# Designs tried in a protein design chat: VHH binders against Protein AAR2 homolog. Part 19

Target 1, 357 residues: Protein AAR2 homolog, of Caenorhabditis elegans (q09305)
Amino acid sequence: MGGALPPEIVDYMYRNGAFLLFLGFPQASEFGIDYKSWKTGEKFMGLKMIPPGVHFVYCSIKSAPRIGFFHNFKAGEILVKKWNTESETFEDEEVPTDQISEKKRQLKNMDSSLAPYPYENYRSWYGLTDFITADTVERIHPILGRITSQAELVSLETEFMENAEKEHKDSHFRNRVDRENPVRTRFTDQHGLPIMKIREGYEIRFQDIPPLTVSQNRVGIEYSDRLYRLLRALGGDWKQLLAEMQIAFVCFLQGQVFEGFEQWKRIIHLMSCCPNSLGSEKELFMSFIRVLFFQLKECPTDFFVDIVSRDNFLTTTLSMLFANVRDSAHAGDDLKKKTAQFKQYLTNQFKWDFNCD

## First folded at step 5 (VHH)

Design k66 (framework vhh_7yz9_2)
Fold by ESMFold2-Fast, scan of step 5:
Structure k66 (fold): chain B 357 residues (1-357), chain A 120 residues (1-120)
Amino acid sequence: as target 1 above (357 residues)
Amino acid sequence: QWQLVESGGGLVQAGGSLRLSCTASGFTFSDYAMGWYRQTAGNEREWVAFISDSGSTYYADSVKGRFTISRDNAKNTVYLQMNSLKPEDTAVYYCAAGDSWFYDSEYDYWGQGTPVTVSS
């Protein structure tokens, strides 16, 4: 809101707000939640008055890659994270139910060390996350409980040695493992460079969606079948596809995560290549345009001009969407009108050109 | 039960000013975003301006710098201040309440419209 909050909102946040204890985090380092980040002070120990619902928390030290996590906060919940200086990341700490009252008493003694949630941006945050549920977070969030802005990569050789070490507790030496297992896995590519992969447990568990292609204005039964197959994998719940789109968007916008940007683009491309589904999945397509509208509305104009100028993805893909909806025999007049309005909005707001003579 | 009542339209000379008002009843005004749309004969409705429930404002390029949208939650009223009017601004102006300024299919409430005529 930008100014002083209304008393009724402050009272609501005080009575129903959640707490995040973030213990041992370095001074003068970046810490953020949702739309706002700041440099931590000497006394910083966490957050208070967090609204119930899904939030994204993130941090970074000394210009290191941003790391963060999604959490669905319940009213009055106390979430505890501890910073580990050696690993330069955070660790979870469970609060036993019989110790909740003790923790609440400790929080009162630490009130001056807890920053209040930046409520002035909450309504915008809700608009970006309204399809995300606790189930969405559980399905997608990395097993190790953190999302990193740079992929946690490991060489095939290193992972092989780590796995072999787990099998043989007394084998601290590579030579022993190599002797016991004479079958050698290839660890280098055709150019002699190490083969890399994402370290186990660090993957954001997005759905397998068809990769981006160079095919222009082409549509096929195969894309519609892939959409239906994806919806079946989500238990028939199309809202979970939009929830995943929202997770991916937040990961790239706030988390600076490349994988989130890639998944967001894959979803937009898939939705833009299914003209045969525009009638049967009308609710999905109407809601898709709504989700995308709010995502693009919340971004600075300059930010997307830079992205589009470099990749040409949004102008190219959305041009396909607009043409496919306009020319579809399956789309109703309501979807065609809303899509035309969306095109006009993007042309006016970002000055994008979807028609080249 | 619910109602949106537009007022302030009329005939105005080019270069003049006009202020449109839209008063809401039958719902909690402060929980809704408000938008202004306009329509000329034979054309689709065109978005003009939007104000969120938090007060953030957005304008179509054709009116940016000339029109100002504002709201008064105590009076349940949204306003559109139109300055430096041009003949091209001649249209019927509609207000709408919802969670998205151009999602008319998702809007809960629409006004009946107020005509604005700008003479050369």
Scores: ipSAE 0.000, ipTM 0.237, lowest interface PAE 10.7, mean pLDDT 78

Design k67 (framework vhh_7yz9_2)
Fold by ESMFold2-Fast, scan of step 5:
Structure k67 (fold): chain B 357 residues (1-357), chain A 120 residues (1-120)
Amino acid sequence: as target 1 above (357 residues)
Amino acid sequence: QWQLVESGGGLVQAGGSLRLSCTASGFTFSDYAMGWYRQTAGNEREWVAFISDSGSTYYADSVKGRFTISRDNAKNTVYLQMNSLKPEDTAVYYCAAGSWFYDESEYDYWGQGTPVTVSS
């Protein structure tokens, strides 16, 4: 199992690896961790030999959307999740600290029911997640403890009515709003459609980064002020921005969460529009290129065929990044070299054209 | 334990050819990018050539058109075919395995090196 890792490391992980008990999950259903998913057998009860660090666990039953969670596993940790067949989701089950030794003995009797972590993919997983920490997970993860592939949506009008009724405890509040008024309300967009948002507690708590617009793709765009404000919101820790980029990408790739893809694109666009920060934030930009390299290298090749064909986002946005770094008076030679080689890699590997007119 | 073993170095006349080999063990070779670096006396190591896990190849400008990197996943081996050798190619050549192709600090495994001397 350890083809990708030395035997000494596999032995260490066997002795110090973490456990996930996933109790009551139906057989012949999808279960996955990181790079690998499979159909559960009749005796499936969880995972063993999980390397310490951040992992993404996900599952789906027939006809239901994928659901999952991030967790930072400690050495020897036993995490327990219980499947609820009525709600078709999982819930936490605490292991009392005074019973950990007894629980470990029970795990020995369940060993044949625990699937081993897929170590052959661990190096690739590490490359996609090496900026993610326990603090990143705590900051971003939904309050309700799970990430769903289909967002739980609510209209602004419905949310307003629910909050107003709760605050005033007045069952007649809804009857005071004029629903026959033909004038556009504060609850509709520019086309008269209801404004939707993710229901409270279900949202992935990403940083607020403005969405892409046509006017933002003009020559002379400079967003270093936005980057600085974002870094301040992250306590000045630029590594947390890259950690968020990594969480967003994993949410989309493994979690099938569209909001993750949108946040990933917003971060790439922001980083591609900051020519004035290339000197002062050199470590961030060098590490950003490394993160993006691993994301593009490790993804399925078919992932980018449809995205590039439909949106032209990566070729357009990265062309701006490459031109900004090339033409910068403030970017060091190391960043320019790394960026040029990354451009060459993408051109050779994916046959993309980044030459501007 | 992991191991990278280089072979094929030696003394050659200018204009001649050498083929370097590097055989890997202790990790899943097909999942790793493979590179060649060289080091001359008193200088830092410099990148020579790289081959990705998918087979895409990259070369330093100084060797482009003269050197060819290739891999054989069935034999866990990466090769560097060196043609039209120049005295300036004299160095100790190192094999490396990693996930990041041009940054020495990102390589996970390094070989012991094999010396190449090109006489005029």
Scores: ipSAE 0.000, ipTM 0.272, lowest interface PAE 11.0, mean pLDDT 80

Design k68 (framework vhh_7yz9_2)
Fold by ESMFold2-Fast, scan of step 5:
Order: sequence, then structure tokens, then C-alpha cells
Structure k68 (fold): chain B 357 residues (1-357), chain A 120 residues (1-120)
Amino acid sequence: as target 1 above (357 residues)
Amino acid sequence: QWQLVESGGGLVQAGGSLRLSCTASGFTFSDYAMGWYRQTAGNEREWVAFISDSGSTYYADSVKGRFTISRDNAKNTVYLQMNSLKPEDTAVYYCAADSWFYDESEYDYWGQGTPVTVSS
């Protein structure tokens, strides 16, 4: 029975770790990285000993929505972020390299103000993010460089007006548009409420996967054509699909982003409805089961009781996956074995029933 | 089925070298972290070296600077190069593959064990 993390890992992270300097962030506010968050003290100026690789940093002022970002840290990197108290978010401007060099010289004097990365959860974090690369982050991350737990929404009417004013920067044009274009009917839903959309630049750039549809009879569902289209959109790199699944999961688990939860469910549903792909995409399906196993293992059981039992999505969708793999003429024995083991694990740990009649 | 097959152990004089090999079959080797452990009679297994699926390496203080762990994904093999061997390194050496489907404290497979004896 091995698997204990050796103390040399701590030494390695100290020597090869990265730094995050987070300047101007208020005390007694939430700050987190990966699995852990805490309230900031008076001396807090950031983190030290961050393992190289992708991490998720997030924070919240007591009444503000959680905001964060993914960053691929290089060994010995110093990332500097400044907090803007007025906008309650990160400063948009990059810190100049000469200021970073100055901060590097000051690191030894700031050591007592830097919290160490929480190593006790690093292996679990790695397991949740091992398909994510710097390219994955660049592809999916919002253009404005931050992810918000509460969607940054704008009404269609407001967006129309802002775009019109951007073209013609004067009050005369604004007053004229308001008077001559009473478009309330086109900008309101069937209940008379404003139609909303995510503000440009704030959207997480997930792949376009069709939304889940409620169906009482799902016999004969086959989405291999949708999977193949998605893989083509990802340049044929199936690992990027699993990387996106991991980004979506982290966004909902740590970022508390509802769209991440929706995308995670869409990917699981798509993968569960592709019986004709089980042979040709064997490596993808084997790795998909591993990724999902790790994700479900790392979540508290009470979280899944509240979310999964009410939604019934996972038990219903995974029942389809398990039946499709078991009954497949195309799936190899190794995929069938791992899928059966995964089904048994979920049955034992969560008491889920996958033998629906 | 899944297997780990170890080789390369034997008798060597103090100051000598040995290279242990562990070849995997029946699973996607590149998805697994690999470790080397050793055990003497009456003692629990002691961790020796670890290599992640991405190639990061870690060593126990007792072997640091003397042992090197490496992997060859094309051959489904993990290696342990042991240099400057001491009588205290005498043990049965075991290869292990880290599994995502069984608890992190439990491996899918342990090798059969390869005995190493270092004479004074």
C-alpha cells in the first residue's frame, strides 16, 4: 500500500515554485487557490511555492460575487495582480516587466506576507486538471481575463443602445434613437421581462454543444456524429475535450459558475450517447471514465445529495452509458471492465441505482 | 489482463550498480504514475522513488543522488538505476502503478518483487 506523498515534493515546490503577488486586496475577504480558500489578514500580499502548471485563483469581497482566473504558472514565475477596489475586480492593465523585476528583488522581504500553496491537496488538484494545458486556458478563458460566479448579464436593449452610442458619441443621437425606436416588444420575453445575454468578453468560450433535452424514452439515441463534429472543431485532439470537461468542472466546483455545471453535464450526456464510437474512440472513453471517476471522488457526498438527487441527471445519464458499453459489440474487454468497476464504485459509494427498468 | 513484470535484481558488491526494469502490459502505461518500493524481512515497505505520468521525479532521502527513476512510454517500462550501492540497500524491490479507479493509497498492480543483495 503505497501512494503517500514524499517530503521531497515540498522541497521541490519550494525550489521550483512560482509566486503570486496580489496587491491592494482588502483584509477579511475571501481568497483561494485550487481546493482551499481563507480570509485574508492585514499582511496578506499573495502566495509562494505554487507548483508549476495550471491553477485556479479566486476571490470575493463579502457582498460581491466570486471572481477568478486560470493561469499556467512556470517554474520561478512571479505573477503580479492588482485589485481595483472601485470596480471590485482585478486591474485590467498588465504589470510592466521592470516592476516585476523590482518585486523579485523584494520577495525575501515579503516572505512573511506570502501564504504557502496548500500542498496537502496538490495530487487531487493534479488529477482534476491533468488534461488542461496553457493552450486549453487560452482557448476557453474569457477575453477579459476573468471568470465570474455570477453571470455578467446585459439586456438586449441596453446592448443595442450602447452599440448605437459607440458609433455616434453624442446625446442628440441617443435621444433620437430612444424616441424613434420603441422596441420593447423585440427586447422582452413572453412575460414582458428583459431578454438577457452574457456581456461581450465575459463569456467562457466553451465549445457549442447542444443543450440537454428532457426525454422520457431515450432508447436509440446515437450522437457519434455530434462527437465527431466536436472532435473536428478541436483539431482532432480528443484530449482537449477532456480538458474542457475539467475546466467546466473546476468552474462550477471552485468558481461556483452555473454555466460550467451546464457544460459539464452536456459533455457527460454526449459521451453517454455514442455507442457506435466506443471502439474507434476507445482511448477517449477510457480516459473519460477516469476523469469522471476522479471528479466524483473528490466532491463531498452531501454536495451530490443536494444537486444530483434533485436533478437525477447523473444516475439517468450514466445508466445509459453503462448499458451502452455493456451491450456494445464494438467496445473492447478493457473498456467494459473499467466501466463495470466504475459502476460498482458509484453504487457502493453513493448508493445510486443504475438498473432502471 | 494487467501485469507488471520486474527484472534486473541480483548480487553486487558495495559501490556497485544495478538497473531494475518493470514492464507493464494490459493497460495504458502513459496514464499511470509509477513507483519503486523496497522491503526487508520484518519491516514495512519503504518508498524509494516516484515518477509521475508527466515525468516529474521524486526520491527518498536515503537514495537521493544515488538512484535515478525514468520511464519509456514506447516500451511501457519504468527503470530504477541504482549507483553507489550500500549494504543497507539490500531488500526486495517492488514496482507499483498508481490507479485512478482504486483508492489513491491502493495500486492496481504490484510487481512480483526483485531481490537485491549488496555484499560488503
Scores: ipSAE 0.005, ipTM 0.206, lowest interface PAE 11.1, mean pLDDT 78

Design k69 (framework vhh_7yz9_2)
Fold by ESMFold2-Fast, scan of step 5:
Structure k69 (fold): chain B 357 residues (1-357), chain A 120 residues (1-120)
Amino acid sequence: as target 1 above (357 residues)
Amino acid sequence: QWQLVESGGGLVQAGGSLRLSCTASGFTFSDYAMGWYRQTAGNEREWVAFISDSGSTYYADSVKGRFTISRDNAKNTVYLQMNSLKPEDTAVYYCAAGDSWFYDEGYDYWGQGTPVTVSS
């Protein structure tokens, strides 16, 4: 954004802003929140004036992959994280409720060591995250409390060895297994590559959505039953589906997490293949168009051109969405109008044809 | 392609009035909060007025009671009616559009600006 925030909003944020203490983090290392990252100075101890709501914090030391977390900040909250130099990650430190006033007094004495939240980007951030709630974060966030840009993978062989070592406290077990070379073939796929899985506790707990089928003809594709099952799994709260779409997008855009990109695509594909739901789930589809519009506005120019190319997933999938809404007898005029405007925006901005011949 | 086009600026004598217009295209105007900012050479851009998507209005203390912001969603246009103009209102005025879910912070789109000169 250009220009200063209105004084009324600045005053509100100053009085109600939250704090993040990020203790022991090395100087000259990358630290970021939402849209902005910077290299930390010698005196860096955290952030002040964080707007209430959901934010994504991330960091990287010496070109290591990013690690981060989502947190829903309450007005005036003090969140404390400690950097562990040996494990190269962060750990929570709880502030007792009876010590909050004392901590706030200490924060005033450390003001020069706290960087202010980068307000110039907050409107864009709010546009990307307005469906995300504390419940969304609790549901999706990894159990171990961090999101890693490079997937924390373990081979089936390594998992077997670790579990065997845990069960058998005999230090010679590992040596015996190493001598049995034929056993290792049990842990390779049909192409001779190791079978990999995400290490327990590191997985982002996204909803299970069926794999993409972008090569299928648009005629006859109808996934409303899948959408209804997914909504039921979310307690009937369609806003949580859009919240998950927003978390997935932030994970790949800011967190550099490939799994987030895949989940984001799966949600877009599902929403583009539900012609029978366009009337009954009108509010969901109207809001879906809005969420996707803001997400596509925030993509870097080069990335945006690539995702909107002729052979790209988005061009193919959104062509299905546009045709389904256009041809629907059940979609209202407002959804048809908003969808047509979105199609025109993408066509004008990227000069791509979304009509199927 | 999105556009914000300001008009209505010019030269006016102190105590006079001007009405600025800003017409939007290429996005759903009714979903956006609209604002006016102004900038004098050598100074930072300062906020003047906002109108939410629902029509709630907010003003800087320097213009309260003199300026009125309004919108016409059918015409995709936001207006700034400036009355009782003072020499210190001389500036380039900018139109800006932000989303309606947090109306008063930041903007996605900016116009090119329209100059207003108030003579004494």
Scores: ipSAE 0.000, ipTM 0.187, lowest interface PAE 13.6, mean pLDDT 78

Design k70 (framework vhh_7yz9_2)
Fold by ESMFold2-Fast, scan of step 5:
Structure k70 (fold): chain B 357 residues (1-357), chain A 122 residues (1-122)
Amino acid sequence: as target 1 above (357 residues)
Amino acid sequence: QWQLVESGGGLVQAGGSLRLSCTASGFTFSDYAMGWYRQTAGNEREWVAFISDSGSTYYADSVKGRFTISRDNAKNTVYLQMNSLKPEDTAVYYCAAGDSWFYDESSEYDYWGQGTPVTVSS
């Protein structure tokens, strides 16, 4: 009911909470988990009392871009990360099963160096992440085990040359390639600029959803075929689509990741352009509105208005959703009621106008 | 003064069936959505099933295909038919009534029953 957790749940988390050891992290640097971030003190060595489940950990030194990771903590788990001062990033350190008891004894001696998990906002965090599972993290998380707020980019030409040198085992191979060779045009866009991509292993492995485009079609917008293809790619598990929406939002909000913001918008746009699916995918659309409600509820009124007002994305896209649900012969009464309530909430909370024409 | 009274719980063997009932009084039952939640020791309440005021139903993945929620507005009663019961279904089952935006948020429900225990033996 209230903002405070029940005593039984607090006691459970205290006794069964997980630990994160974050060794060697610099003092006076940003460290955060979920809703809370702070500057580290001289004795900081990690976190204690982490509730079992999915969490997002992030950090930044010397005003550098945020770097972070998702992890599904098990009850009593001890996760160890070690900061590498040379590379300015963290590395995994495994705890062998036979050393767990000794690590637990060491944790008692380090208790004053471990910050407690911020329970105040746990219910809100759960509401933002309740579709995310360990399988979701495994599917989407970058292979290199970290999410960076600035994408690590590489040109297609640079990647080709790096691979060619490795393949030929000739360190002088690159010097043999003519810079004026027409092969160069394979790696440039229509403006003659290098084609860039995210470096292998750094990409967040989101589903391929077509980018937002201006409608060139004079026929009504209908993307149910795209939705059905996407659901098939997810093994028919519509909950994984909402889990991806939640990961994208957390990457955007806490991770400051632009690609997360773009993927979040693509999912909202897709869901807003499927009038023919409103009946057959009833559970998906009901849960979609719920997920979006909690995401928008967690944003400060001015912060979200500033982001949306520049592009008019949410007001334009959600106007399409509201019209499609309102006018649908396929949507049930429950979906129509929840959509109308959601529209009213956004109108009251953000003063957005969805009445076009 | 409102009241929600659950009944039908008990001990059952794995693979068996139970039918839970929840009878409401003190409010206009037909205006409210009804939900079923369950709770095991040391865990928070877990949403199980929902039925809207118009009769639309939703289920948690763990019970989908095995449990069926229904309502009888003339009797002010909501039912949970539980088939193919598993030891993991052992819990105290609660019914709840609300004018809820979201069926799987316990905070959205205005009225709660006292609970009925269900034990499934392996």
Scores: ipSAE 0.000, ipTM 0.190, lowest interface PAE 12.5, mean pLDDT 80

Design k71 (framework vhh_7yz9_2)
Fold by ESMFold2-Fast, scan of step 5:
Structure k71 (fold): chain B 357 residues (1-357), chain A 122 residues (1-122)
Amino acid sequence: as target 1 above (357 residues)
Amino acid sequence: QWQLVESGGGLVQAGGSLRLSCTASGFTFSDYAMGWYRQTAGNEREWVAFISDSGSTYYADSVKGRFTISRDNAKNTVYLQMNSLKPEDTAVYYCAAGTDSWFYDESEYDYWGQGTPVTVSS
């Protein structure tokens, strides 16, 4: 948003904005919310005037990989996080309902130590997160309460040995059969390297979507059954699929999380390969185009120049979407028009060519 | 108080031209993208043209090459120049303003005008 905010909005934020207390965080360290990050000052204790809704908070000390979290703030909410210097991460602190008035009184005394929410890009942020709800965050967020840009990995062999030890702490003899079990052949990949996976509790709990096989226009691909299965896993709520797409994009863009980029691509590919669902899931496809439009609008133009593989993925995958919608006998005029608008936007904004068939 | 006031509609013969105007007040016009939509009786609103705050223009395939959208930030006005009009262009035309989006649907625009009728006879 440019210039000074309208007085009505300032008054609303002052009366209804949420607070984040981020206690004990080191000075001269990176702290960010949504689109903006900065180096913390000596007096930094958190944020004020946070708009209600979903936000992504992240931090890094001494150029370490980013760690962060999503939270759906309610009007006037006070969220408390404490930094643990030994573990170099944050911990939750719940504010009991009977202590809320006391905490609000304390906030007035520390106002100078609270940075205001950066409103310059709030509308853009809203456009990236408007399908995300508290239920979305609860479903997807790691059990341990934080998202790390560098994956916390464990070898399959190490996990197996840890689990075996838990079951039979002192049973040298009882674990003997397992030590000689052919499961040892499952600890290396096809190249002879240890199989790695994300440590339990650290994984972002995205839905299982089939991996990308080919970033090419392929005639006859039909994944509507896969989409149906995914929607059933989401309780029939198509908005939760778009919310997951938004979580994945923010994890990638602000959180620097590679798995977020992979999940974002998997969702786009799935949505581009469902010609038989374009009529029955019209609202989903209309909203999908809107979500993707806002996401691509926020990407710097040089991002696609630097990531040639991403540019190729989008041009080939969206060419399938555009052809499927154009050629559909059951897609309505509104979906065809929105899709044509989106194709024209991408052609003009990024100079992409979708006439490759 | 905000307003979007449309003008320039009317009756025209097929092959003719009309210029629609939409003047804004009560918000910072230069920060907003502007769009034109049209609606025929019994149908939903149809997107016609869009102009960004920076002046980039986009058109529906049905009007591309015939219609031109432009803006004058000094006058807080957006224009739609309609050439080579066809009977199927008959509709009520609506001006809309939105920020941070080129293709907001009707639920996402901040401000809407009251509409101006255009009738194209054969």
Scores: ipSAE 0.005, ipTM 0.296, lowest interface PAE 10.6, mean pLDDT 79

Design k72 (framework vhh_7yz9_2)
Fold by ESMFold2-Fast, scan of step 5:
Structure k72 (fold): chain B 357 residues (1-357), chain A 122 residues (1-122)
Amino acid sequence: as target 1 above (357 residues)
Amino acid sequence: QWQLVESGGGLVQAGGSLRLSCTASGFTFSDYAMGWYRQTAGNEREWVAFISDSGSTYYADSVKGRFTISRDNAKNTVYLQMNSLKPEDTAVYYCAAGPDSWFYDESEYDYWGQGTPVTVSS
């Protein structure tokens, strides 16, 4: 959509847009928001004219992993982040509410140092994030306030020893551990390699969903019960499950986060294995297809080049979804028609074959 | 100001044909997917046909094989060729433009026309 913004939209964003001050960030480094990234100039101090709502901000310096965060911007909000060159990450700086008007006055002196939000891509961004709310961000976002593309990993053994040392000042700590907790001292996988996990506070707080490799062949009642249990954990709000699917996808696509890709696949697999829920959760399944449609439009064509085969995750998993909806006595005509149309779209767009099982 | 204007509706005998046109003004037509919906008095709006920005076409089961949707980006126009018309095709036909969201609800479309009436007599 390359072209200048209409004056009325610029005026609206100037009056209602939010600001992000990103202070001390290195020159010639990657900085991005939502759909667009660029190399920072020497004068870069942040963004202006950010539309109210949820956005994903990310950055990277040479040889460091991409780091980002989600934030729900309020109209006229000023969010301040300071880059720490030693730790190669950013830190929050809260602006007192009684100083907001003064800070806004000062921002006018910094206008040339603030890049405008790339509004030409906002409609596409909205399509990927319309189920995400401030509550979704609060629930899922890491406690330490940042999402990293490279996981901060710690061995299960190291975590156990750190926690045990912190909790107990026993001079015979090792002897006590061996005696009282033998199961907790087994820290290697089936290949003798250390079992790794994400360091506390760094994890994206996704819901517990069956792993793809462990549960991918299970369908029916077990998955439907797990879906209902998951929805109950989300307060009965099925929109929060789709919001999580959208967070996971953005983490994968924009954040380059492997955990996001894994959670996205788990949600798709779970939704594809619930034939007994197709009638009672009609709105969820119809909206799921809509969310997935917009997500697949944004996937690079090269993403599927070497994985578009009979064993491809999407072709096998969505074949299960399509068969389950087609063969259901409980799925309404609306869902069956929408699912058939989505299948036709994917067949035409990606040349995928869904005629298995 | 963005506008969609439908034309080509009217009275036709069962088994006849009509061609509906919808011309867009004020926006870049080629960036938008285009759909046709129809509505009878007292009933919800029903999806009829869709054409993506790339030209892929999709049809409701009730019209498949009888109706053909097409577009001319040079003229900013989408067409609905209606053949073998039946009395049950009687409705007000609406043109809609939006992102590539052809199988979603009406709320997914950014722009709608005023509608053009089609009456098929037995």
Scores: ipSAE 0.011, ipTM 0.321, lowest interface PAE 9.1, mean pLDDT 78

Design k73 (framework vhh_7yz9_2)
Fold by ESMFold2-Fast, scan of step 5:
Structure k73 (fold): chain B 357 residues (1-357), chain A 122 residues (1-122)
Amino acid sequence: as target 1 above (357 residues)
Amino acid sequence: QWQLVESGGGLVQAGGSLRLSCTASGFTFSDYAMGWYRQTAGNEREWVAFISDSGSTYYADSVKGRFTISRDNAKNTVYLQMNSLKPEDTAVYYCAAGDSWFYDSPSEYDYWGQGTPVTVSS
């Protein structure tokens, strides 16, 4: 009744699929890959039969914030991750090649401790990630190799003092800085509160896209120059922009990362304000609509839609996109048709009203 | 390994009915949207009907009100109930599976059946 795979296919995937060994992770804790998560059992040591390609792995202990990572699995690859119970995160040191080789010899003996990849959701996952490549992950992923749902924040003053002490190796530096009152004022905002930033190495390395403006009521909004600058920063590869949109969405939906949600919104807003590029970037806009469709269709709607609908962001922003495509002399019939179908889908599924011009 | 097998086609008189079936094997049927297309000699494939993985249905204007698409996930089968058939409905009918909602574009479908002929006389 469960849609179990035929034995011939299971054997094929076991021989060609990838493995994740997750050593030392606590029992009864959340562990997830892609669309699916569950609580770990007493014998859990990882996953088998992972399809080659990009996946997102995440975990959480007793309501703690999620932590995870993207990895591009190769056929037959064995990825070993160790859990550090003291720091409640992955160990920083890479597992030695010799230890990986030993685990490879033990795989058949560990089969009963390895959960199979949830293939019933793989097609949907592929639709959310088909623009993400190994290069995308290398470009965007935090240097420390993990993505945390709750930002690892540090005050500007604390970072300055740590860097100054490290650079000068002066144990009395803090005492001297405290005697220089003007230095302290550089670390507070207009209300006297500490200015915070993401701790070095924890930041997701997204492209710098201007934030959404408070004033949205501007006649003749045209951001094609911003889009062209962004595409140049990506080496002219428009597929990398959509890959970044997909990374941002997965970080938000599976990773529960606020910055992912903000970057996702910034990309959608930018794409919705570029009437002059609809013809020259036709493939980008066609693919953008497809990416967004899969993001809205294939994800848990009760969790996602409640958050997104409350913001009114999508209805407002996509109304601009729909008007721009409808009124464009540059957009071809295929883009206009695809955009109209998308508008109709959203109207039917979410009861959203886009006749706001 | 992956197959879509159509059945239920044949010869029928104008005003009659036929029920086409398409049984899938080798993939998780419930994760896929299903479509029906038809093709006459010398013409490209024409979209007829679509059912999403969640059960939402869409129809071409030429068949709306006469044809009904449905699915049975327990049997890995999609159906096309064709009522009030017209000579213009004569074609080879194809079942298709895909995860895209651009249902009127053949290129959006991943898997295709071999087709079942339907002939409507007079």
Scores: ipSAE 0.000, ipTM 0.224, lowest interface PAE 15.9, mean pLDDT 80

